VHH binders against p49116. Designs and how they scored, part 4

Target 1, 238 residues: p49116
Amino acid sequence: EGPLLSDTHVTFKLTMPSPMPEYLNVHYICESASRLLFLSMHWARSIPAFQALGQDCNTSLVRACWNELFTLGLAQCAQVMSLSTILAAIVNHLQNSIQEDKLSGDRIKQVMEHIWKLQEFCNSMAKLDIDGYEYAYLKAIVLFSPDHPGLTSTSQIEKFQEKAQMELQDYVQKTYSEDTYRLARILVRLPALRLMSSNITEELFFTGLIGNVSIDSIIPYILKMETAEYNGQITGAS
Below, E stands for the ipSAE of ESMFold2; O stands for the ipSAE of OpenDDE; V2 stands for 0.75 times the mean of E and O plus 0.25 times the DockQ between their complexes.

## First folded at step 15 (VHH; framework vhh_ozoralizumab_d1)

Design t15 (at its last look DockQ between E and O 0.07; V2 from the best seeds 0.00; counts 0 for: pae E 14.4 > 2, grease 27.1 > 24.2, SAP .802 > .668, placed apart)
Fold by OpenDDE, look of step 15:
Structure t15 (fold): chain B 238 residues (1-238), chain A 126 residues (1-126)
Amino acid sequence: as target 1 above (238 residues)
Amino acid sequence: EVQLVESGGGLVQPGGSLRLSCAASGFTFSSYAMSWVRQAPGKGLEWVSEISGSGGYTYYPDSVKGRFTISRDNAKNTLYLQMNSLRPEDTAVYYCARGDSPYLLYFSRYAGFDHRGQGTLVTVSS
């Protein structure tokens, strides 16, 4: 079989809402986050191995790892998104909730710690100067994780993950031959993703969702959307 | 003051065509992406079309793709929506909106547009 990823899977360009408002309101934040989420889902769909798992399996897989994929996307697109500004705006909005006594002290602490973790993770990735290929492989490793509960075809998922790992190793050895420990430095960042709460991420970035809609519930819908909708918005393919 | 004024709505038979216009004023029109959105009776706001500031890129949901065409004349500060092959389910109030928020409108209760007109009613009925 051919490689798990091709050069087409390396491209990951986020198009931000236009125009940028003077005040980063909830609408802008949710729109930006939604675009990143859609881009991430579209990216996953573009991988032949992902499609080969079938709709039920690949949907379950995304449901299990969407937070990690989203977080990697935040790191990768941090500059384009002005992530620091977005996070600052989120904190400001939270301050209003705090003033209105809508959150418990414990919840406030949890949310603030989560924001800190997000910022630190993204900063750490920036310091490592992770390139597009490395991000693609890291996302693949995260996507094809067989250790989530309730998954089917775990053996196949594991094989895909191993393939992603091998390809990443080959790439790093080839591209960064003088940096013997680069692969290790990159992979050691992945555990941080598992420490982040998907619920808090959803609360921070997706509070504008209708009713009781959750990211988990909309993932099947996103995965069924036409590819043209994503391509047009992201790449300008009209 | 930013103003958006829609026109061109009316009654049309199924399979018919309409062309909507939106006159914009109070801002640099060419600097903003523009969208059409619609709201059917008893339904939420639905994104219909988007065009970039320069007009170089257009976007459509599957529901109207191939039937509707968005365009703009930046010299006239006017946005257009050519609607062909109209269906009863296209019946709605159509709004011109400044900005681009297609993804937010898919599942959010909020609209990401900073300005929207008063709308024009399109009724498709035999």
Scores: ipSAE 0.016, ipTM 0.328, lowest interface PAE 6.5, mean pLDDT 86
Fold by ESMFold2, look of step 15:
Structure t15 (fold): chain B 238 residues (1-238), chain A 126 residues (1-126)
Amino acid sequence: as target 1 above (238 residues)
Amino acid sequence: EVQLVESGGGLVQPGGSLRLSCAASGFTFSSYAMSWVRQAPGKGLEWVSEISGSGGYTYYPDSVKGRFTISRDNAKNTLYLQMNSLRPEDTAVYYCARGDSPYLLYFSRYAGFDHRGQGTLVTVSS
């Protein structure tokens, strides 16, 4: 009936843990990443179209796309998170691990390639100066992706994705009317998200929280949380 | 060289309390996250608590949450574990542990620390 997203869905404020530690450690990074994950899940759950799909479909959808939503969140919040500093510290650690021979060369190469892809994605989004409305629609396009295996209600999901694409097009053409190619430049960034590895994302950002447990196994519980509990998780408050 | 010395263990009745201490030397204490781990007889290591270098963040498994409190005094290079409402299943040797590097956090699947003290025995029984 109405628009897919409202102004309420545009705000995306990440609050970092305080105080920032003297050195980056797994718990600070995991807490920061957990807040971003919960913020992203709260955002998705607040969309009426998402609510209309029903709980089982919602869970399947988020399990399929959480890494892409999380990566868009990293790009949007990169400055607030000091993401470049976090990634530089991880790169330095990996380079020292090669010199110390502590970790498999294949694994280090795999992780380094993922970090470079993530850095390039975030840089490309910053270069395009993507605004909050554009991020919200890009997240909706990623969220309502009908082509992930195992989804039900794919016709309805596809219709919601088309609506998100139409609303993004209308927004860009109205707001950036002198930039004929902006929509195309924005949309060609999205395929890079599908190449991001969820297990490497978990290892980079969630090892302290998860141990050997994947994010997609806890998504049903995250989506069932009450709104007040979400707010406590995204700020660290009780 | 890096040295961690635990103390404060002993025999205590169920429901009792103990405070463990760990004296740290040979490294910049405030730069490292610190942990308590324990080992019951014939069992593997179990992670008990962790605290950030500043002391601003603490983490606990469900088995001890609400009963144990980790803290640190960076001016005295000392790590503490306050254990309340002790149960017989808390009987173990408790070790103070340091992470293996400020930047070696993401690729080890074991305890994520490179130095451990000699341990202090806590026995909870009637």
Scores: ipSAE 0.000, ipTM 0.134, lowest interface PAE 14.4, mean pLDDT 80
ESMFold2 (binder alone), look of step 15: mean pLDDT 81; pTM 0.838

## First folded at step 16 (VHH; framework vhh_8cml_1)

Design t16 (at its last look DockQ between E and O 0.11; V2 from the best seeds 0.00; counts 0 for: pae E 13.1 > 2, placed apart)
Fold by OpenDDE, look of step 16:
Structure t16 (fold): chain B 238 residues (1-238), chain A 126 residues (1-126)
Amino acid sequence: as target 1 above (238 residues)
Amino acid sequence: EVQLVESGGGLVQPGGSLRLSCAASGFTFSSYAMGWFRQAPGQEREFVALISGSGGRTYYSDSVKGRFTISRDNAKNTVYLQMNSLKPEDTGVYFCARGDSPYLAYFSRYAGYDYWGQGTQVTVSS
């Protein structure tokens, strides 16, 4: 059997909406986030092992881990996205709701903590100077997680995850031979992804775009899109 | 029960204008994107335009860009399609649809809609 990932899976280039507005409005944020989501899904679809699991299993996997994939994507694309600016804008938009007393104190705290966790995670990844290969393997490890409830073909999923882990290990050993603990430092960041609420992420990045529709509900549609449609989403050409 | 009722169709000459309306009921209107589709005789139904729940974003097919304008009045639970500079090729039955996935509905241009009206006939002829 060949490797789980190839060099083609390392490329993860996000194209932002153009033109950039003078101020980051909700629509710009949502569209940017959507493009990242689509890119992440397209990336997953490009993996032969993922395809081999079948549509139902694929859907279940993505539903289970989309928030983690998205967050890794945020970290990876933080510079291109100007993530700090986006997050600041989100906070500013929330201020209006706060001032209007539309949110409880507990909810405000929860949302702000979530934003903090996102920022902290992305900063931590930046400090580690994670490269494109490492991100690809980390995404694969997250994608092929067998420990989500309700999954089918868990044995196969586990095998793919192990393969991803092994390939990451090999890559790190070869590329960063002088740093014997790099792999460990990278992997210990993954638990932070599980602490993040998908609901809050959805609320912050997607509500302005989808309305009353959940990310969970649209994932099957994303995964069924043709490659040309994905390309349109990524490049913004359509 | 979700209901969508189109109106405003008719016969117009090339270069003319029509305004279609779609009255919605049975759901929180502002929470859903709305779309317009059309179907010419013997052809498949095709995407025309989409508007987000808030009305802040609109999308158009290439064939109608610059000529058609989609809008909505959430207070009236109505979505509109202003059609200007009409062409014979614009002839068909126009359908209003509720968007299940607004963003995907634009790119997939069909699969992202869950409820449809009965349609209104638009005929552009000299």
Scores: ipSAE 0.018, ipTM 0.372, lowest interface PAE 5.5, mean pLDDT 87
Fold by ESMFold2, look of step 16:
Structure t16 (fold): chain B 238 residues (1-238), chain A 126 residues (1-126)
Amino acid sequence: as target 1 above (238 residues)
Amino acid sequence: EVQLVESGGGLVQPGGSLRLSCAASGFTFSSYAMGWFRQAPGQEREFVALISGSGGRTYYSDSVKGRFTISRDNAKNTVYLQMNSLKPEDTGVYFCARGDSPYLAYFSRYAGYDYWGQGTQVTVSS
């Protein structure tokens, strides 16, 4: 009953660590990425439909889709984060890792391919000039995906995804009525998200924060955090 | 090479106070989160406290919250643990550890700690 998302779910404002260093380093990249992750988890947690699914289902959904939500967040916040500068710093780091013989040739190829896919995705979203409402519904569509293995309540999840899709369609048709194909152009970008490797995302953005602990293992604790702890994480977790 | 050297342990009566120090060398100290752990005989190491590289965020286990305070002095490359209202169950060897995340202990006891000190003994007895 009622809209799936309200205007409060459209706001998605990332606050970067201050001050921005003259040269980006691992700690700045990891802090910035951590803020985006926490912002994305707080966003998901705030949705009434998500709350209605129950704690176990919530944890399973976010474990299955956190990388897709994070990647949409990267695209949405690419300018604020200076993402192209961050990716260039990571490429420079990879060059040093080659010199120190720390990374195999096959792994280097795999990581470089992932960086190119990420850059292409973000560029394609920027070319479409995706707005905040569209991002919010795209994130809801990937969040309420019923096709991940191990989910409970898949019928209800599917209904929420259908509702997100219908509301996105309605929004695009009303707001961009002169652009008949905008919805189709937006939706064809989504399959690329499933090709993004959560393992490589962790290596690119989270190596300095969690060592060898995967993001999906800490998700239950992030989802249980009190609101004050969330605000501390997204505004001042340096 | 990275070195962590704890000091300040000793014998203290219940209700007393003690301040531990961990002198760090061989790395850029301010870039790393630092933690304190403890181990009683026959027990696993347990998390005590964590402080971010800048010092702006601190985290404590439930058993020491309100009694212990972690702090750091980045100019002296030293992390401290002020231990107040000590109890016999606080007895153990206290280890300083270098982490690379301000949140490691909140999510996991040992994730991301790559160097450990030799430890300093704290004994709380009547």
Scores: ipSAE 0.000, ipTM 0.144, lowest interface PAE 13.1, mean pLDDT 81
ESMFold2 (binder alone), look of step 16: mean pLDDT 84; pTM 0.857

## First folded at step 17 (VHH; framework vhh_ozoralizumab_d1)

Design t17 (at its last look DockQ between E and O 0.04; V2 from the best seeds 0.00; counts 0 for: pae E 14.0 > 2, placed apart)
Fold by OpenDDE, look of step 17:
Structure t17 (fold): chain B 238 residues (1-238), chain A 126 residues (1-126)
Amino acid sequence: as target 1 above (238 residues)
Amino acid sequence: EVQLVESGGGLVQPGGSLRLSCAASGFTFSSYAMYWVRQAPGKGLEWVSAISGSGGYTYYPDSVKGRFTISRDNAKNTLYLQMNSLRPEDTAVYYCARGDSPQLYYFSRYAGFDHRGQGTLVTVSS
């Protein structure tokens, strides 16, 4: 009927924790990642088509694609987050904290390769100079993927994905009329997201959280929650 | 039906203390993390404390750390907030809220909950 996305869905502003610590610690990284995760989930929740699928179906979608959405978010917010610095800190922390009992040589290799793939993906997106509209549609395409196992309403999901693709095509044609192959260049980046492990992403960005709670397990709660702002500023204690 | 009923609010002088209570019903109380959140006049909603379902973990923002203490009695389905060394800036409506996974929200800009009470007013003034 109407467009899948509106201008309100293009806005994707991440606010980083303040102040930035002198040394990037695990808490800062986890807080930053958590904010991005929540922002991504709430972005999805704000889409009427997403709501139309019903709670069970849309929860299943997010469970299936949260890592991809999160990764696109990292790419989109890389500058604001100082992602390169965060990743360097993570690597340093891993090197200093590697307990031989917890990580095998093979696992270390997998984690480092994942970091590399993440960096390369974000760099490739930066090189393409992806704008806010393109990110919004790419996230929608990723979100409304019908090919995940166990999904209901796959026909409807496919229709939403097609709408996202068509709107992206129209936008690119209109905005970048001189670049005939831009759409293709953008879309061919999406397969790289499927090569990234959600488990490793969770380990890198969320391991510092107290307790053993998986992102998968809390997604339904995030999608249902009312939000209150965290007052974590040092100045708030005065 | 999930119900949360706050009590214990009132007028107190700066430096004073109050103890808030929240009576919960309509769900398995011990299975959920609980929050206290507050809204000051003209300001947005902010969380001030969180506690895990078992009560084993508590969380505070820097603004209230060392002054506020959250606790719960799962046998009585009751949540508590002990507020000491109260300041004028603590003036707000305080809400009891049901949530989960407080450890995730402790280190984030967000506090998540799916239900909250009607609130109790706390006024700190000389």
Scores: ipSAE 0.008, ipTM 0.338, lowest interface PAE 8.2, mean pLDDT 86
Fold by ESMFold2, look of step 17:
Structure t17 (fold): chain B 238 residues (1-238), chain A 126 residues (1-126)
Amino acid sequence: as target 1 above (238 residues)
Amino acid sequence: EVQLVESGGGLVQPGGSLRLSCAASGFTFSSYAMYWVRQAPGKGLEWVSAISGSGGYTYYPDSVKGRFTISRDNAKNTLYLQMNSLRPEDTAVYYCARGDSPQLYYFSRYAGFDHRGQGTLVTVSS
């Protein structure tokens, strides 16, 4: 059967748009987030186990978990993205909007709670010093979740998730043998991902697009992109 | 030179149908995903549909799903939008567009659109 992931699935290098603007703007944030999204989709598509499930199942899985994969990507790339600075700027803007009574109180509260949850998630992952191998296995566990509604082939998906869990366990045991509780500490972070709102993620990171777009709705097209097209999006090549 | 020419717009009653066409020239049509976008008077652009280069995949926002059908004829270099069960809120200028890169189908279609037509007006009114 072979390993679920290879070393090529561990590499996860986000290239930021240059130059970084003196003041954060929606174009820079959206371009940065778009690069992360495409990198995450390319990562998922490159996994042989994912390919084996077929196009319809691939689409269903990614629709169910793209926000969780994106959030793991944010945590993994938080330093290179200056994510804490971005979120702090958004919080400051929202707090000014509350004081000026410009926006709905309920929506602002939802967005602020989401930002707080996202910051705490990223901080907890940084404190655990999660490495690239651990991130790759965590993403695989999230990707191959059999309990999403509407999935087919759930027994095969469960098999792949169990394989990802076992490979993570083996990696942690080998690499961090002196840290008895590391696997447990890592795994208890995952449930928070299910509570993250894809709608709010779109609002925070993808509002710079003309017209309202739903990431869920474009996933089939992203998954069908030609390899050269993916490479251009991920590496910044034109 | 890339050219996109929309046609088929007009006045139609609520509940009626129209078929829009977009004649493409100056590029290899089948190698590009194509889009329809609309702009109602006094409003921003709204994405309406997308179709892959082969025509094998289509996508629609909820506002038009089940009522609009995008299609393409790669032999005739023509993009189509079949619009059924039209409503007054569908009144807009409709544009066909080629993305500036097939690598970023959805995200860059407005920020990087350098090839779209002049549009065709659709008016849905009793």
Scores: ipSAE 0.000, ipTM 0.142, lowest interface PAE 14.0, mean pLDDT 80
ESMFold2 (binder alone), look of step 17: mean pLDDT 81; pTM 0.834

## First folded at step 18 (VHH; framework vhh_ozoralizumab_d1)

Design t18 (at its last look DockQ between E and O 0.06; V2 from the best seeds 0.00; counts 0 for: pae E 10.2 > 2, placed apart)
Fold by OpenDDE, look of step 18:
Structure t18 (fold): chain B 238 residues (1-238), chain A 126 residues (1-126)
Amino acid sequence: as target 1 above (238 residues)
Amino acid sequence: EVQLVESGGGLVQPGGSLRLSCAASGFTFSSYAMSWVRQAPGKGLEWVSAISGSGGYTKYPDSVKGRFTISRDNAKNTLYLQMNSLRPEDTAVYYCARGDSPALRYFSEYLGFDYRGQGTLVTVSS
């Protein structure tokens, strides 16, 4: 009982790898994406309601919505990440594949459309001036989606989603009282997340993963890990 | 049950060397990246080294790079940290930690471990 989210769940600070290279390579992109992924998963795990669902349900839930959470994270952290630059770099890296005719025309189109969708989504969120609270609630709504196949405890998940929605509504009403339709405007952005392919997202941002391990497969590990912040500069491989 | 047991800590003079060991059990050791982390008195946890499951990939922060070497013997389920040119600022409790995922090439500030040992104290003092 109590609120689904607290002020502690509003903070979502991404720290980028340092230093930023002159040329954004695949490793930098992957590291940046990985940090965002970890942050997103850690955020989810920090929600008591999420914990209450149990490990199996949690894993299934995150597997189902990680792409959406990640995308919301991209939008939220777009400035810090220099997302437009990252996306441009990704396109440039794909250029080689295109030139080598490694991708079919249809695949190229799909990938490019996906990049466009990502950019548009992030731009749209920026235009709406979505604040940290709203992002938190939106992420919660996305996280506690009961309509994914294979989920257990769907009734409870639905309850949590409703709670997230109610809290968002209350927040928006309180904070943006003069904007009567703000809630509707921000909620109508959520369907765009479902149009995005997790596979393509993975391909774009996580190419640097070792052994072609899927995000889906590592999610259980991420959720089980003891997260710790540490001090010190890490020298990355080239 | 997953267990990590550190050993090899002790008192050493500046410029000296020490080799830490971590005995791992309860899981497929070679399937996991492993790390060493340390905590100095009054300070937060600091990552000091990491190695991939196969041992083919290692990472170090600048603070220990060139001085510390992480290695592993998967046949013995043992992780090692060779510490050379030790400095007083290296004084800390050193922990062996099972890495979050061997799939990730780089380690973020949100470094995750699903298991840690009890630690071994390393004191560098004249």
Scores: ipSAE 0.007, ipTM 0.293, lowest interface PAE 9.7, mean pLDDT 87
Fold by ESMFold2, look of step 18:
Structure t18 (fold): chain B 238 residues (1-238), chain A 126 residues (1-126)
Amino acid sequence: as target 1 above (238 residues)
Amino acid sequence: EVQLVESGGGLVQPGGSLRLSCAASGFTFSSYAMSWVRQAPGKGLEWVSAISGSGGYTKYPDSVKGRFTISRDNAKNTLYLQMNSLRPEDTAVYYCARGDSPALRYFSEYLGFDYRGQGTLVTVSS
């Protein structure tokens, strides 16, 4: 009972490391991505429905969807992050590194295709002018996905997803009453998120500082982190 | 006023041990990540350990990993560095430093420090 999300769940403010360097900087990219990841996990943790699922279910759910949440965060914050500049710097690095490691030629092709898909996803979201409420509900739909293998409590997760869909529908109908097809246009963007590779996201945004560990393996630690320490990860200290 | 006072330095033979202490006052100790940094004769500053405000997370560079242990007692407002298997290259002035937040950056080595003490000298020689 009650709404799945409230206005407090709509606020999604990413604070970037300052100043943005004008050259490729693996540290700047990784710090920026780290802040977005922690902001996204903080957002998920703050939802009462998520809290109600229990600790083991929460960990499994976030392991299954963290890359989709992260990608929605990239799209939502693309202007603040100067994401196109970051991706251009990564592309330049990859093009220059082909002479360094010829054994990874197929991998570089896969990474370039992923970057193109990411750019097109972010462009499509910007063209739709997705607002903060719509992003919050889209993230909730992605978070409460019962379709991922290995989840428990899938009936409850499905109910929460249906509630997120209903609340998005109600919001769009009230706010965009003259655009009958806006909900459909928004929802057809979601399948593209399943095409995003968590392995490549890690390579693009997280390789420089976390070594051999995957984001999947550290999610339990991220979800258990104390609130004050958590907020320090989101905002950084220069 | 913010105060950080290091103690426990001295002369020790290679392979020996020392425990450094840092008494903190003038701020809420548990609200800040803490670090030890050192300065060897004629060298710049080198960080040697960091610990989150709660004490739940610690970090070390490879040069001291396995030999040094950082800890804190938030009830006594005290930071510690246990230094074992000391080597002549560990000779330095050791400083206690306060971070700018309770968090130890999980993916980043950007440990912004706003205060440090006057230091305590550790000399490792035969």
Scores: ipSAE 0.005, ipTM 0.243, lowest interface PAE 10.2, mean pLDDT 81
ESMFold2 (binder alone), look of step 18: mean pLDDT 83; pTM 0.851

## First folded at step 19 (VHH; framework vhh_ozoralizumab_d1)

Design t19 (at its last look DockQ between E and O 0.67; V2 from the best seeds 0.00; counts 0 for: grease 25.2 > 24.2, SAP .712 > .668)
Fold by ESMFold2, look of step 19:
Structure t19 (fold): chain B 238 residues (1-238), chain A 126 residues (1-126)
Amino acid sequence: as target 1 above (238 residues)
Amino acid sequence: EVQLVESGGGLVQPGGSLRLSCAASGFTFSSYAMSWVRQAPGKGLEWVSAISGSGGYTKYPDSVKGRFTISRDNAKNTLYLQMNSLRPEDTAVYYCARGDSPYLMYFSRYAGFDYRGQGTLVTVSS
């Protein structure tokens, strides 16, 4: 009955490992990406509508959309993360792999195209100057997607998605009343998220340090993580 | 100042058991993943167990799975390793280590740390 999101769901503060190293390394990239991943999953967990769906549905829903949430998080936090610098470091590593004949030309082309699509998405969101409320509702729209196979409670998920869409519409109309087409311009960016490969995202941000593991396997553990574990090092004065 | 002090090492016969302890101070213990790593004579460091800050997630490599049990008491700032069915190849110096990331800890092959203790020697010999 109440609004889908409260003001607490609008804040999305990513804290980067300090200090930033002179030379970006695999550990810094993986830690930064992991912080964003965990922040995104705990953001989803904090939503009462999400909690109402039950643990099995929660896990299935996040497994289906984690890459879209992560990509929205990259766009929202691009400046604080220095994402352009991180992607440049990744590209340099890929170019070294080409020089050493370690990867197939097809795979490298696929990965480079993904990086360019990611950069294009982030730039388009920055050009629209998407605010924190808009990001929160966009994340809710991708989170409560009934389209994925194997989901239960799809009618309830669809209702939550429709509620997120309505609340975004109301917010945009009220806050940007002189820009009649802002909602449409925002929504036409969403299909690009479905073009992002979770496999390549894992390769870009997680596999260099961690090895062969999929994010699917750790999602239940991320969702169960205690608040003290999660917040202790981010807020750490020690 | 972060301090980790291991104890409980000693000489034990094959098939025996030993319990290691690690007293932690100088940081908020419950906020950190913890691990045990070991160094056999002439070998490099090998990770043998890790536990999340709350104790709710634990992991082990195949070499010790089913024989070793990691646990923690956050009220006492103490980490434990129960070692059962000990073998001569378990002979090593065992170190208590503080995880460097509460997030990377959940990845199955990650065992990075930022601090470790001085170690306690475990010798398994007939």
Scores: ipSAE 0.595, ipTM 0.807, lowest interface PAE 1.5, mean pLDDT 88
Fold by OpenDDE, look of step 19:
Structure t19 (fold): chain B 238 residues (1-238), chain A 126 residues (1-126)
Amino acid sequence: as target 1 above (238 residues)
Amino acid sequence: EVQLVESGGGLVQPGGSLRLSCAASGFTFSSYAMSWVRQAPGKGLEWVSAISGSGGYTKYPDSVKGRFTISRDNAKNTLYLQMNSLRPEDTAVYYCARGDSPYLMYFSRYAGFDYRGQGTLVTVSS
């Protein structure tokens, strides 16, 4: 078997909606988030090992880890998407809801804490200056997590995760040979992803549009999208 | 130039069925989500159904769910709307519409659009 990831899996380019509005409305935020979500899932699909697990298993994996993948994507694409501005806009929209007494005090606290955690995570990743290869391997490690409940083929998933970890280790050793603890330093950031609520993430980035539809429910459809459809849509090219 | 041409409208009795077609040209049809929207007399535009570029995902509002079926033939660049169990309140001009976002259709209750045809009139009356 060859490597888990190739150079093609390192590329992770998010295309933002154009033009950027003066005021970041809910539609813009949701569109941007949607594009990132789809990009993340498309990335997962591009991994041969992911495909080898079969449709049912890979769907279950994505359902289990989409929030973590999405969050890593936020961190990786923070500059391109002006994440700080988006988060500020989200907070502003929340303030309007607060003024209208649509949210309980406890819920407000939870949401605000989540935003804080997101921002802190992204800032921490920026400080570490994580490169494209490292992000790719981190996403793979997150994707091939065997510890989620209800998964099949856990032995195979574990094998893939180990492979991702080994390849990351080799890369870091080769590229950052003078930084002895870099691998440990970047891996120790992964637990922070598990502290983030998928429900709150969904609410923050997708509430304005989803209604009764959940990300969980659409994941199988996203994973079944034709590559041509996805590629044509991402660039906005017709 | 993007063109959408609807056909198949007409007069039908309550409980009847009708199939609408939309011929698309001027863009890569399979790369775009498509929708049907309608406008009743004196009312605003109402989203009726949406379908992904590949046709693998469809959405309906509650008002037409179970009665209407959206489909597409990408080889023919044609969008369809099968309407069953028609009601007087379904009377409207029906428009074929190109999705403005291939992503939002998966989330949004109401799919947006950037182009629409001239429409075809559907009248449901006894």
Scores: ipSAE 0.565, ipTM 0.812, lowest interface PAE 1.0, mean pLDDT 91
ESMFold2 (binder alone), look of step 19: mean pLDDT 82; pTM 0.839

